# VHH binders against q89az9: the designs that were tried, part 17

Target 1, 320 residues: q89az9
Amino acid sequence: MNLNGEQKSAVLLALVGIDKAIEILKELSIQEIENIAKCMSYMDVISSITADLVLSEFCNEVRINKDQNISFINNNFIISLLKKVLGEHHAVLLLDKFKNQKNISDNIKKLNLINPEKIVSLIKGEHPQIIATILIYLNRNHAANILSYFEDNLSLDIIRRIANFSSLKKLGQEEFVKIIDNLINKYQNSMLNQQGIVTAVELLKLIKRDQETKILTKMFSSDKVLAKRIKTKMLEFSDIINLDDVYIRRLIKVFPLYELSEIMKVEKEEFKKKFYKNMSLENTNLIKNYCSKKIFISNDLIQKKRNNLLNSVKKILYNS

## First folded at step 4 (VHH)

Design p41 (framework vhh_7pa5_2)
Fold by ESMFold2-Fast, scan of step 4:
Structure p41 (fold): chain B 320 residues (1-320), chain A 123 residues (1-123)
Amino acid sequence: as target 1 above (320 residues)
Amino acid sequence: QVQLVESGGGMVQPGGSLRLSCAASGFTFSDYAMSWVRRAPGKGPEWVSTISWNSGSISYADSVKGRFTISRDNAKNTLYLQMNSLKPEDTALYYCAREPYSAFEVLRELDYWGQGTQVTVSS
């Protein structure tokens, strides 16, 4: 646990009590007070050991009970301190600023954990300035991955907005917090809906195939949209061999021949026969020629290619 | 002296179409991204659509996507909004706004230069 100067200052001020803290803070600039107050607002509990180490570094003669923990979350302490040092008006403005900054920080942490593809789906409908602002606050690698999903002209517009960005004023921070909160709520609602579908699929896979077919057939008649979503989620690579030849022929027309050749190199003979039966002799010979070559394909790359094929199948069957 | 003059509003029945225009003057129109923003009675401003300086980048709010089309004519210094399949919920004052690059405050400090044009969708 490494504490920076601002965090150590926050610990010391909490330990000396409000009256002495006020005397110390009156000698600091507004920016220094803001930095210390921000650290205090983000800290929750500090151990007596960490407090003792900070006091030791300060060369203080104060003795503290080592079994005691110090809390920085107490709003009354922070409010009283800031009000007495800065006056009520400035204290209120500073606390509002910290509240908005903390909310942004918490929501950005959540966004950094969400897959880039999902974030793109959530923010595509947002104003380019909002997209740019989100990317500024995200981890650089995560932001770069998200940016890669946008077409060149939009990416150019977003980068220009990022390059010209200075800071968010209070009103901009308040609106940004609302927008990010709405995005997180949309994501959470989407996750709950997807978990329901996943649970239904898991249950259907555990029952007898005849019962599964009967349930899905009835569902298709009463709720076609739900039935299609469940059916699409249930589709696995091993199911491709059981598709009607009509769908295999459609798949061959849209899926790249070279990529199919890479998949064929590692697949079972039954799978290969299903495709060869539904393609031209010329294309069959091209694939067989590729399969005869002593070319190594990594397991990771082959799984990516298999997923590409499965996604093409889902598109043909569901016609999204 | 920057001026934006909106026109083309009116009354239309649900499912109808309307085309808004914004005549710009007092600045180099082709250097700026432009937006349409609307304000329904008793509500705050809602962003509708944005178009980049060269029409290369276009964005829409989800509520209007697939129904509205934003376009611009840099030779005529004019911004357009083609509104199709209009709904009662589209009833609002529509404003043309010039978008400042680095000073854009999310939807609250857009440069509104005109009185807007009223769109009313009712039977």
Scores: ipSAE 0.117, ipTM 0.611, lowest interface PAE 5.6, mean pLDDT 77

Design p42 (framework vhh_7pa5_2)
Fold by ESMFold2-Fast, scan of step 4:
Structure p42 (fold): chain B 320 residues (1-320), chain A 123 residues (1-123)
Amino acid sequence: as target 1 above (320 residues)
Amino acid sequence: QVQLVESGGGMVQPGGSLRLSCAASGFTFSDYAMSWVRRAPGKGPEWVSTISGSGGSTSYADSVKGRFTISRDNAKNTLYLQMNSLKPEDTALYYCAKDTWSGFDVYKQMDYWGQGTQVTVSS
């Protein structure tokens, strides 16, 4: 049941009340009045759902035009029109209510799609009341998963706040909208930072190695976090031989010896020596014995094992 | 009328300690959770810590966890914040606030009862 423009106008006029509707109708042509009256007669009963849809669509159109900045004049005109129709106070309250409800709904849908662990990293520093309010609006399964990341004392406090929650007053709704918007912006900025890092890595790989080294060295002095993230993304299998012995020793403790032996079977002697230097004689002999056997390993399986080793290195470097 | 009076602030060097107090009156103190909130110059308010009405549960902002301890004495209607290992970034006006189970009265744009107590961490 899609409503046309005339039907939506009829719904809006019905919502503004009789005194203001009469004032509006006085400014319209006889033909326009007849068309609206016809539509009103057809729409004998207007459900709250239909009224909400018309108001939501109108508020959405105003918001979209404002956000795009492509109809600044039209947006100002619509706001002025609503003030004339409803009066300044009623127009402001109506737009404010629907804007806040729509923004909460849209952003909650986005939050329900975000990994629970990522949401925890974004909200762990917030007041327990804010965390509780966020969880109330999220899907129950999603909220439960997020709760599982918190310590028992904090989880108890949050559940108690949820149990005693009644509703958000107007000021609380306004603050909550701002908080949710900030969380979505932080998440989007994190995603853009990943794309930006990929682009930076691609550019650095295309310039001369000496220029790359100078840029990264200077960056490490001014922005160590960014330099570390870029270096981690730039890491290739061939770079493993250049890692400090401390990281090789850490890697050997967490990476399965059998998978390492499979990789060693096809790697150059220089690579093998780097690892042998950092492991026990017993483990070195086990790998050497495996490498001496005439066992065929598919190229696909070797590449898979190499990727596993590289990912383990990235975890050690990124999380250290 | 609800009244909250903060005290115990001062100047201290990095690594030092301070204990803040908040004397509450005008409401049944033990029925309400209490919070500490701080505001650094030119910044908005930041939540620091919360304690339940009974004192049975406590929560802390990540920036102060392990360094600050919130406590209360319901017989004396007094809230405390023990601040250890103070850092220059802890420099702020510290307010105590009556917490709520809804409405965000503790967090941003709500009235704090009292003038706050100034904590300055500098060498």
Scores: ipSAE 0.000, ipTM 0.348, lowest interface PAE 14.0, mean pLDDT 73

Design p43 (framework vhh_7pa5_2)
Fold by ESMFold2-Fast, scan of step 4:
Structure p43 (fold): chain B 320 residues (1-320), chain A 123 residues (1-123)
Amino acid sequence: as target 1 above (320 residues)
Amino acid sequence: QVQLVESGGGMVQPGGSLRLSCAASGFTFSDYAMSWVRRAPGKGPEWVSTISWNSGSTSYADSVKGRFTISRDNAKNTLYLQMNSLKPEDTALYYCAKDLYSPFEILEAMDYWGQGTQVTVSS
């Protein structure tokens, strides 16, 4: 990708060689050196063409701004450079700090992309201080959504821990990195398992129906849990009418009545009768009254609601 | 000064049960969350369970969830750990720890651990 001004500065420092770069860095504050070291630790290999372009720009506009964030390219170069500028002891401490901060930053970005419900399932078994620490590092809106899934007493404990948080000591940071890495690995393994089932379902739908039936029957005999998961994933909206009444009754208890009414407005009589048989007269009359009104519902909205109903069915079957 | 005295350990066969107790003194027990931490031979300390100051929330390590139950009696300044369905890998010295807002400090310093009580699960 295109280099920004900070990255171009890093390329220039790398190109002038270690001895000259040391002279430049000795003119910078500790904070500026930390910023440079941090940026360089995130940078990849630079092509000779890109380096030549940076050199060309530098020759035309000689500008070094001590207040800007500056980065370096090669990890071995930066390690040698920092040792010569700061001394070995301080250089080692600084590099350890950046390594831990980079790992936390990368994994926090991944956690911010994971839906709150899934994060809750991953972290609910962690010590409350670990949960609190994770929430401190996440985006505030994301953290608030995650917190809302916990019961009041646990939320109170977590908020109290957040309010009393100052910082993680070195050993605490190392342990936190390990915990976050473990959580990301658990999530990735869960996603890989889901992807595998999705792929299996797609393949089964593409083969001949007699072959599909034979495979699923044999699988049910050898691995009942896997067979159940695959069959549930293969469920289509048209299959709902063939479900046992027990599942229809469970579905009615958890699915919003108004949303069900909208679906019923466009469904065939067989589908409607299946649901009416399994609900109260009061609720049946409410749905019938809604269906009698000349209210237009778009095909897109109906398909969305049908998908919501199907997903609720799949959830019930998986948990049975 | 903080004093924690663990008891209730012993030898049991796999599948057995034990109840650990921790008598606390030297601080306002009801103001602090309390934890159980264990150390198996040749291994580092492992957090087992935590209970909030008012028993309103409990947390467990994945390795013991569903088998162990943490509880407390604030009137008696006592912490408990009910251990069911014990496994050979539960063999460890079990410590009672005062929670100072960080399991990292508990695991690192061991400053608030008692003498510990030995649990051995073998046939």
Scores: ipSAE 0.088, ipTM 0.605, lowest interface PAE 6.3, mean pLDDT 76

Design p44 (framework vhh_7pa5_2)
Fold by ESMFold2-Fast, scan of step 4:
Structure p44 (fold): chain B 320 residues (1-320), chain A 124 residues (1-124)
Amino acid sequence: as target 1 above (320 residues)
Amino acid sequence: QVQLVESGGGMVQPGGSLRLSCAASGFTFSDYAMSWVRRAPGKGPEWVSTISWNSGSISYADSVKGRFTISRDNAKNTLYLQMNSLKPEDTALYYCAKDSYTSFEALLKGFDYWGQGTQVTVSS
């Protein structure tokens, strides 16, 4: 994880590209070239995370120099070399470019980890050109999944913009970084709000039932939205049997029959009756036929299926 | 020579309505998406709404969605913005812009590329 100066220099030279690296190496002593070449020869492929860390440290050192006269306190080898080869002005511009490219790369990696449905919620209010630009930078599979959430006319507009896209110039790159940062911040703030609710639910589950009921009742009177969110989050699998038949019928229409049949194989008779009461005779018979077979299902798989059913219930209740 | 002429601005009380118009000439209006962009005092440009060449795709900024309606008349080479339930925050110079599929930067440039704009002031 910790790289020395020579290793960091090798990483930066690799990132600069071969043409510029050759020009830089021409200005170095034979000993310096040998040291860098040795590091490059014995280093394995550099992970994107390691490269990002080296770039981050480099950009941070440049950023910390808020002096009117630009000085590098650690005699960073690469910074000194870039100044000697490219000149101070051009070296500073190149370092600024590295910062912008790193910020885009880092934030795009974060967006690739976010559920497509959540990204749609964040970007649907953006200009179609911004949406198109975001999709260009995302992984193709992820971008395709996001695109699938848009209606045909908007998807056509977005694809046309992608097909006719020109590379972002400096001003466009700077503004795009700001837009992506804002999206990440909105997502992170949403996640922090959800974590607060999770903590509240955990605390409520640990207090006496009477106190829990009183707190939720008072909360319902003062903040109905918050009370509904907490109550939905508190829902456990054992609560499903106590839901109104209307919600069971909605659940059956959305939840896969084969997964439901696997759950039914291990559940008590009263749970089965609750569902059978609310489904067609045809579907009831299909489930009963599956339950009569001697098919083994692992406890881990059953728990996953039960969690899937519970999550479907929570979605139905949230949207009601 | 591309020419865009905005009109219809004015002073209104909060909750009032205004209809902006943009007369376009010097290009094939029906081939391009069109946008409305606004610039509040002391702030940068903010995109408001976009409409595709055939009105098949329409998008709004979250701040105006449900209150503003963009439309176009390709026979008259005219773009419209119907603004309802106006708020003090809507106070700005409103610009009509030819939307380029190849130019993200065009959306971010100064008001000279969008004409002089039409002033909307919402105050009590």
Scores: ipSAE 0.181, ipTM 0.667, lowest interface PAE 4.7, mean pLDDT 76

Design p45 (framework vhh_7pa5_2)
Fold by ESMFold2-Fast, scan of step 4:
Structure p45 (fold): chain B 320 residues (1-320), chain A 124 residues (1-124)
Amino acid sequence: as target 1 above (320 residues)
Amino acid sequence: QVQLVESGGGMVQPGGSLRLSCAASGFTFSDYAMSWVRRAPGKGPEWVSTISWNSGSISYADSVKGRFTISRDNAKNTLYLQMNSLKPEDTALYYCAKDRSYDAFEILSQFDYWGQGTQVTVSS
């Protein structure tokens, strides 16, 4: 959407063609050339609409095909341009440096999407310097959440390393990229195993109940771990009312009372009785007072709250 | 100049034990975290364990956790690795390295090892 000056310069150089771009870049300092080249190496496809907007900021003195889309990723333009301006050896060194930095950026985007608890599981066996380096490149809020899972002495060591960090050398960047790729591959393999369980659950729900029961019973005898994982995934909100009172009492201790009140407003009397039986009179009265209010809660919000409760149940039954 | 001299390697049977030592010189040993790194034949470097300057923080790679114990003697400028329940997969050259810098990644590189290391061979 909004391009900075360096990005606009990169688009313009691509639009004017390689011969003219070389002429322009030869008049710039080495640092300016590196800044523009770095920008080009990180840019994706540029639409004809965006190109037109860049054009409108310059006089229409250059013939430009506005129907072209520009791609710097996997584009030979950057390579050819840098070789002619800087020479073969300097161009190769500079491109290697940018490739490593881009790979780190791409990998960090993936890690920022992964749940902090999952990242902790993946990196707890890594050298403290690697952990520190990962946290430096992650979003600050995400990094802070991950750090909170480590013991005080390890957290101190990690923060001390972060405070002393200046930059990664070329060899360090290459090793870091490999480490991050391995972590992402490990995570993806874990996700493939979860997708297999989802598929198994979907198939089991589609077969006859008698066959489902026989399969699960035999599985429980031969692979108890797999059977537990499948049963956890099969658990539905309607199953909560059938839980032993011990689990309901544990659930009440960890689940926010206000969220429970919102759920109770729309649930059947039998569900309410199950919970009221297992909580204090004070908390029961708080929930009943909330339920008496004429507050409209959207169906989407109700489903979200119900899913939160179901996830808390799953944690108590199978992950405690 | 920083100098690290590893010793204590040898040949052992699976399930056996071995104790590695690293004599450090050329820097204030008690100010730095120290690590053990290994390299199996034909494979890249693998970090094994780290110990902070005061032994307050100790970390292990998952592959050795529960079997190896890292320790240090700051008075003797010496780093140790006690290896128990050794497996054939533990066969490697073992290097000790000075820590506490962004250069820690350099000790994981095939080009940034101290001295010759000490060979550990686990065979039946």
Scores: ipSAE 0.074, ipTM 0.603, lowest interface PAE 6.9, mean pLDDT 77

Design p46 (framework vhh_7pa5_2)
Fold by ESMFold2-Fast, scan of step 4:
Structure p46 (fold): chain B 320 residues (1-320), chain A 122 residues (1-122)
Amino acid sequence: as target 1 above (320 residues)
Amino acid sequence: QVQLVESGGGMVQPGGSLRLSCAASGFTFSDYAMSWVRRAPGKGPEWVSTISWNSGSISYADSVKGRFTISRDNAKNTLYLQMNSLKPEDTALYYCAKDYDAFEILRSLDYWGQGTQVTVSS
């Protein structure tokens, strides 16, 4: 609701009960007491919705400003407050609501830290309404990046569902928590698999080149999938500058010039020179012209373009 | 009255195929997204696939991707599910439903039919 400070104070005082209200009122000026009393005289019965809103705002402020960094929301304190005004059954319902909202918040924070491409791989199998609901609760920039990976028809369906969304019912909130938990578990399982590959790559980079070559050659003969995963993971964007010119020339023939120009706008001179010496003067001049323009490209978009270039390199070196 | 009538189930060997149909009546079929949901013995409902009102958007559960194909014929008010490469795990009662809300679909579907039994066994 759209309540002023005096109206919110009146509601809060009603919620804490008469004994506590008297103690609080002792700290206020006569004018402030009169103003609150005036508000109370115009208020009849406090709706549960209004009481919930004021209590939620109060709990949030105490949590934010608490020096001891101790959680304000606890069963003993909140139940005691709610029983005085709203009764035992309503107190239990509000506590369940706060618990579910906290769980959703914690899981959403985890999803906001996960790379958009990875989230797409996790959720593309979910019902469109579930995808839409996830995007509603994510950071807007993060949600927009995730949405950009979907086909036009699916994106349209998702946006329509978002536009028509009102709220989650209690049962819907419980199901949503389960769905997010399952997605986080799938992500963690995938990360455990990735950690093994990362460790193998780190070890291979530290051993003698001859031993690395022998191990990878034997691996290509016995387990081509694993060998390809390891070689693919060993390649980083910084390695592109060290590639033989033959591969740079092949890359230039298949990679879109406009995307390359966007990457070149932020890269160091050494990287630019490596590409320029392997392309036509005409194309070099087009890229240099683009780099001189006052166009700003977001870090997220640049990283996406860099990943596209690196993926093209991986396809050229390892044949898809 | 609003009715959804599923048909086309039966017994098949692993690797076999079945085509399910859902005949809709009592509402404007072409205005609604439609879903297939299944329920295996002793398990809760599992969403299988959804198709938008105009077939422009189609989605599948990961467990059936590449094997099942959902389609609709708005002129006949009929929803279909083509099931290929069937596995024992696909054994369930299959229901069609309006796609109101993902959470409603998973818990309590409007206008549930009697369902059609699919049994995959050797």
Scores: ipSAE 0.000, ipTM 0.403, lowest interface PAE 11.2, mean pLDDT 74

Design p47 (framework vhh_7pa5_2)
Fold by ESMFold2-Fast, scan of step 4:
Structure p47 (fold): chain B 320 residues (1-320), chain A 126 residues (1-126)
Amino acid sequence: as target 1 above (320 residues)
Amino acid sequence: QVQLVESGGGMVQPGGSLRLSCAASGFTFSDYAMSWVRRAPGKGPEWVSTISWNSGSISYADSVKGRFTISRDNAKNTLYLQMNSLKPEDTALYYCAKDSYDAFEYLKESGGFDYWGQGTQVTVSS
């Protein structure tokens, strides 16, 4: 583990214990105390190995048998320490400031991991100043990718706001924390909704087909949107061969012939017959001609093409 | 001193329409984005709509999208909000707000920020 001076100081103060740490901190400047407190607030756990390494750097005496307590640095420890050094009023203000900064930092890290398209979906309804502020806090590459999804006039407004941005004041930080928390909650709820649909699909696949059909039929009458979502998740590539000819004909009209030819190259005869039955002789001959050629297609490319076909089927069946 | 004066509020039945106006003075109106913010009884401020300095970019809260239209006349230093298909949920005191580039300043209540007007009451009830 690589630690800077402030982090090493935080480790040493934790090992010494709060009463002795207070005596040491009273000899430091307010700025030094703030820096150490900030490091402490971001550190959740100190391993015995890390503690031993830090101690070894400052004490080469292998003969010193010291009783050492390794503890998790938490808010209660920091609160008690700062109250004794700075007084209750200043300690509370400093901790509130660090808590808000930590919350922003943690949530921004989460947003940096979410793909740009999903972020756009979450923030498109927000005030342009909020969008601008989010982009300022995100990684530059991630922010640029997100910005690329917005129309030119909105992008201009956002860039203008970024260019004229001032630092967030206390009230602004509090409101920003609330907004970011709400966005993360919306994202988590969206993920939980997807998990619920996945669970429902898994359960429906495990019950008898007649029960599955009855449940889905009743669901279509009471909650058509939910029924479509579940049915869409249940559809597999192997189900395509069992579709009514009407849907195969619709699929053929919208799906690129060349891409279909690539899929046909590796599919079984039953699959090919289903499609040939619903195509013109001209198109059937074009596909058969392509299939007769010895052309290698990678498994990755085939899976991508199969997924493209399956997605087209889902659109035809459920996005009427 | 920045001064914003809202007008055009009133009582209307659900499905009705109202047009709000905001007369601005004390700053270069054409240099700033302008917003409409509302406050329902017992609730905090809710952003409604924003229009950029040149009307090139317009944004709406999802709750009003498709029903409300924001516009501005830079020659008259006036901001407008055309409200159609009004719902009981739209009942609120509506404020004209000068956007600042100090983030989130527009979310302050009018009593705490001089960039907000006094507001105009919109009541949607039978």
Scores: ipSAE 0.244, ipTM 0.714, lowest interface PAE 4.4, mean pLDDT 77

Design p48 (framework vhh_7pa5_2)
Fold by ESMFold2-Fast, scan of step 4:
Formats: sequence, C-alpha cells, structure tokens
Structure p48 (fold): chain B 320 residues (1-320), chain A 123 residues (1-123)
Amino acid sequence: as target 1 above (320 residues)
Amino acid sequence: QVQLVESGGGMVQPGGSLRLSCAASGFTFSDYAMSWVRRAPGKGPEWVSTISWNSGSISYADSVKGRFTISRDNAKNTLYLQMNSLKPEDTALYYCATDEYNAFQLMKDLDYWGQGTQVTVSS
C-alpha cells in the first residue's frame, strides 16, 4: 500500500498504543493533530506487512506484539485519543466534522459509479447551487459528462457558481450530507421500483392470457398509473404494427426519419405499409429511395435502432 | 443592506391561482439570480424556483413544475411567482432571496430573507 507521510504517522500512532500516542500528540499543534486524526478516521484495516514497512522506516528498533490486522475505524480508540489530547468539547466537534466528511466521501464514491444520465434525472429538480456543489465533489470527467446534459444557460449558471465556490461552512456541510443521502436513497428506491415492475411484467407474461387481462383490467380501475407503467413495459417490437394510427403519427413526428429508414430496410411489408399510411408522400418516397440503396446495416445496429423505436413508442404511450 | 419585501399572498381554494411579488432594494438586482423559498407550518424551508440575472436560466422544484412560473422585471427590481393549480400542500410562508446567499444557508437560515407572504390553500 502506498502511504503518504500523514498516513504513515497515523499507522505509527496506532501501533504504539493510545497512552504513548497521547504523549506524542501533545507535542503537536492542533492543526497537525486534526490532520492526523482525519487520516486515522478514513483508514480501516492495514496488513501486518504494511505496518512492518512503516515501523521499519521510523522505528525499526521497536518491538511490539501485534495482530496481523489493525483497524483505524475503531471509534473507541479515536474518541478516547482525541478526548484525552484535546478535551471533550473539541474532540466531539472534530469527530462530528470527520463523520460528515467521511459520509460525503463515501456517498460521492457511489455517485461516481452511477450513469451520468441517471444522475441528471435525480438532480435536475435541485437548486443550481446544489447541482454545482455536487459537481465540485465528483470526478472531473464524470462531472463534465453530467454538465453536458444541461441547457447552455443552466450550464453557464452552474459553471459560474463552481468558479465562485468556497469550501462549505458547518451548516452547509450538514445540509449537503442530508441532500446527498436523500439522492442516494432516491436512486436505490428507483432501482427497487424498476425491478418490481420488471418482476411484475415477467410474472404476467408467464400466466394465462385470460388471467393477465383480468388483472390488468382491475388494475386500470384501481391504479391507472401502475397499470399504464406495467402495460407499457410489456410492449415488444412486434406490438408496434397493432398500435392505433394516432400513435404511429405521433411517433413519426418525434423519431428521426433516417433512423426509421434504416429499420424499414429490413422490416416486413405489412410493417412498412402501417407507417406509409401515416406519413407524407414525400417522406414515404425518401424511405423507399433509402431502401433501394445497397447499404449494409449490421444485425447489432438494426437491433439498436429497433430498440430506439420501441423506447420512443413507450415514451409516447406513457405520456398519453 | 439587502431588503426584500414579499406580497401577493392570501387565501385561495384548491385549483386557484395567486401571483406573488418581491420588491428588492439595497443591491444591484439585475446582477443576481433570485429564488423563491417556502416554509410550511412545522417544517423546514423548501426551495421552489430560481431565475438567473437575465432570465436565461430558470429552474423549478419537482413539486411545483408545470404549475408555477417564475419571472422578473429588472427595470422595476421585482421578482414574480405565478402560482396556478394550487394544492393544500402549497400552504406556506413564501420568501424571496438572492442567490448571493449560499443555498445551504438559505435552506437553514431565514434571517436573510424578507418578511415573507402567507399563502393558504384550503377547501
């Protein structure tokens, strides 16, 4: 493990035990103590090999009976150490500060793993200052990808806030912890809700059609939103040809003509006729001209295009 | 010294509309983004909407999106909030604030906002 000077100091203090660590820390400034304590609060477990390397560099003459692993997240050790060195009042304030900083760090690591588009959906309803603060704490590449989803004027506002940002004050840190915790909870709940819908769809597809119809009909009477979500999720590409012409016309207005042309090149004539019936002669001729060209489209690309069309259908049906 | 004076609140039935105003003084209004924040009885402050200095960027909380419209008149140093399709849940004391205040301080500390204007939505 590659440790910096502060981390090596933290390891050494843990290895010498609390009573000896107190005597060493009494010789340091409050700022130095805070820096070391922060490093200790962020460290979890070290191997005996790492501990031996640190001991070799600074105290190779010291012999200590030790376990193979040492934990720095033992709150009792940190609490006792800080209380004896700084006094109870200062120790409590520092521990609260470190707890908040660790919570922010842990949750930011989780946010860095979430797809940028999903984060946008979670934070778009937040105040621009909160959005700016979140982006400051995220990895630069991840933050840049998230920023790219916002409108130019909002992006300008956010960048200005980032440029003018100073470190969060105590009240701001407490509130930011709550906001980040709420975002993580929303994300987890959203994932659970999506899985629940998927499970319901899978079960409904496996039961008899008569039972499925009866369940969905009753659901439309008691919970129209849930019924609509489930029915929309059950849609397959083969269902598009059976949609009312009104939905086909809406789809044609929002779906790129070129992408539709690519799909039409490989589809059955019945599918093509359904769309041609609902579009202008000009657009029909453009698609027919594209279909006559000797352009190879891979099966993978066609499946992606079909999925894009199906997703557009689902959006139209969900919003109607 | 920043001074903000909210007005336009009142009592209205569910589905009704109200237009709130905020008269600003003591700073260059046209240089700052402005926000509306509300506080329901027994609850903490909730951000409602923000508008940039030139109205080029506007944001709404999900709870009010599609129902409320924020606007500003820089010549009059006035911020507005048009509230349509009001719900009982919109019952709160409404404040305006400049975005020069840290958003986290804005959410915690009401001392830097104006007097507020009470909106009561009841059937």
Scores: ipSAE 0.005, ipTM 0.468, lowest interface PAE 10.4, mean pLDDT 76

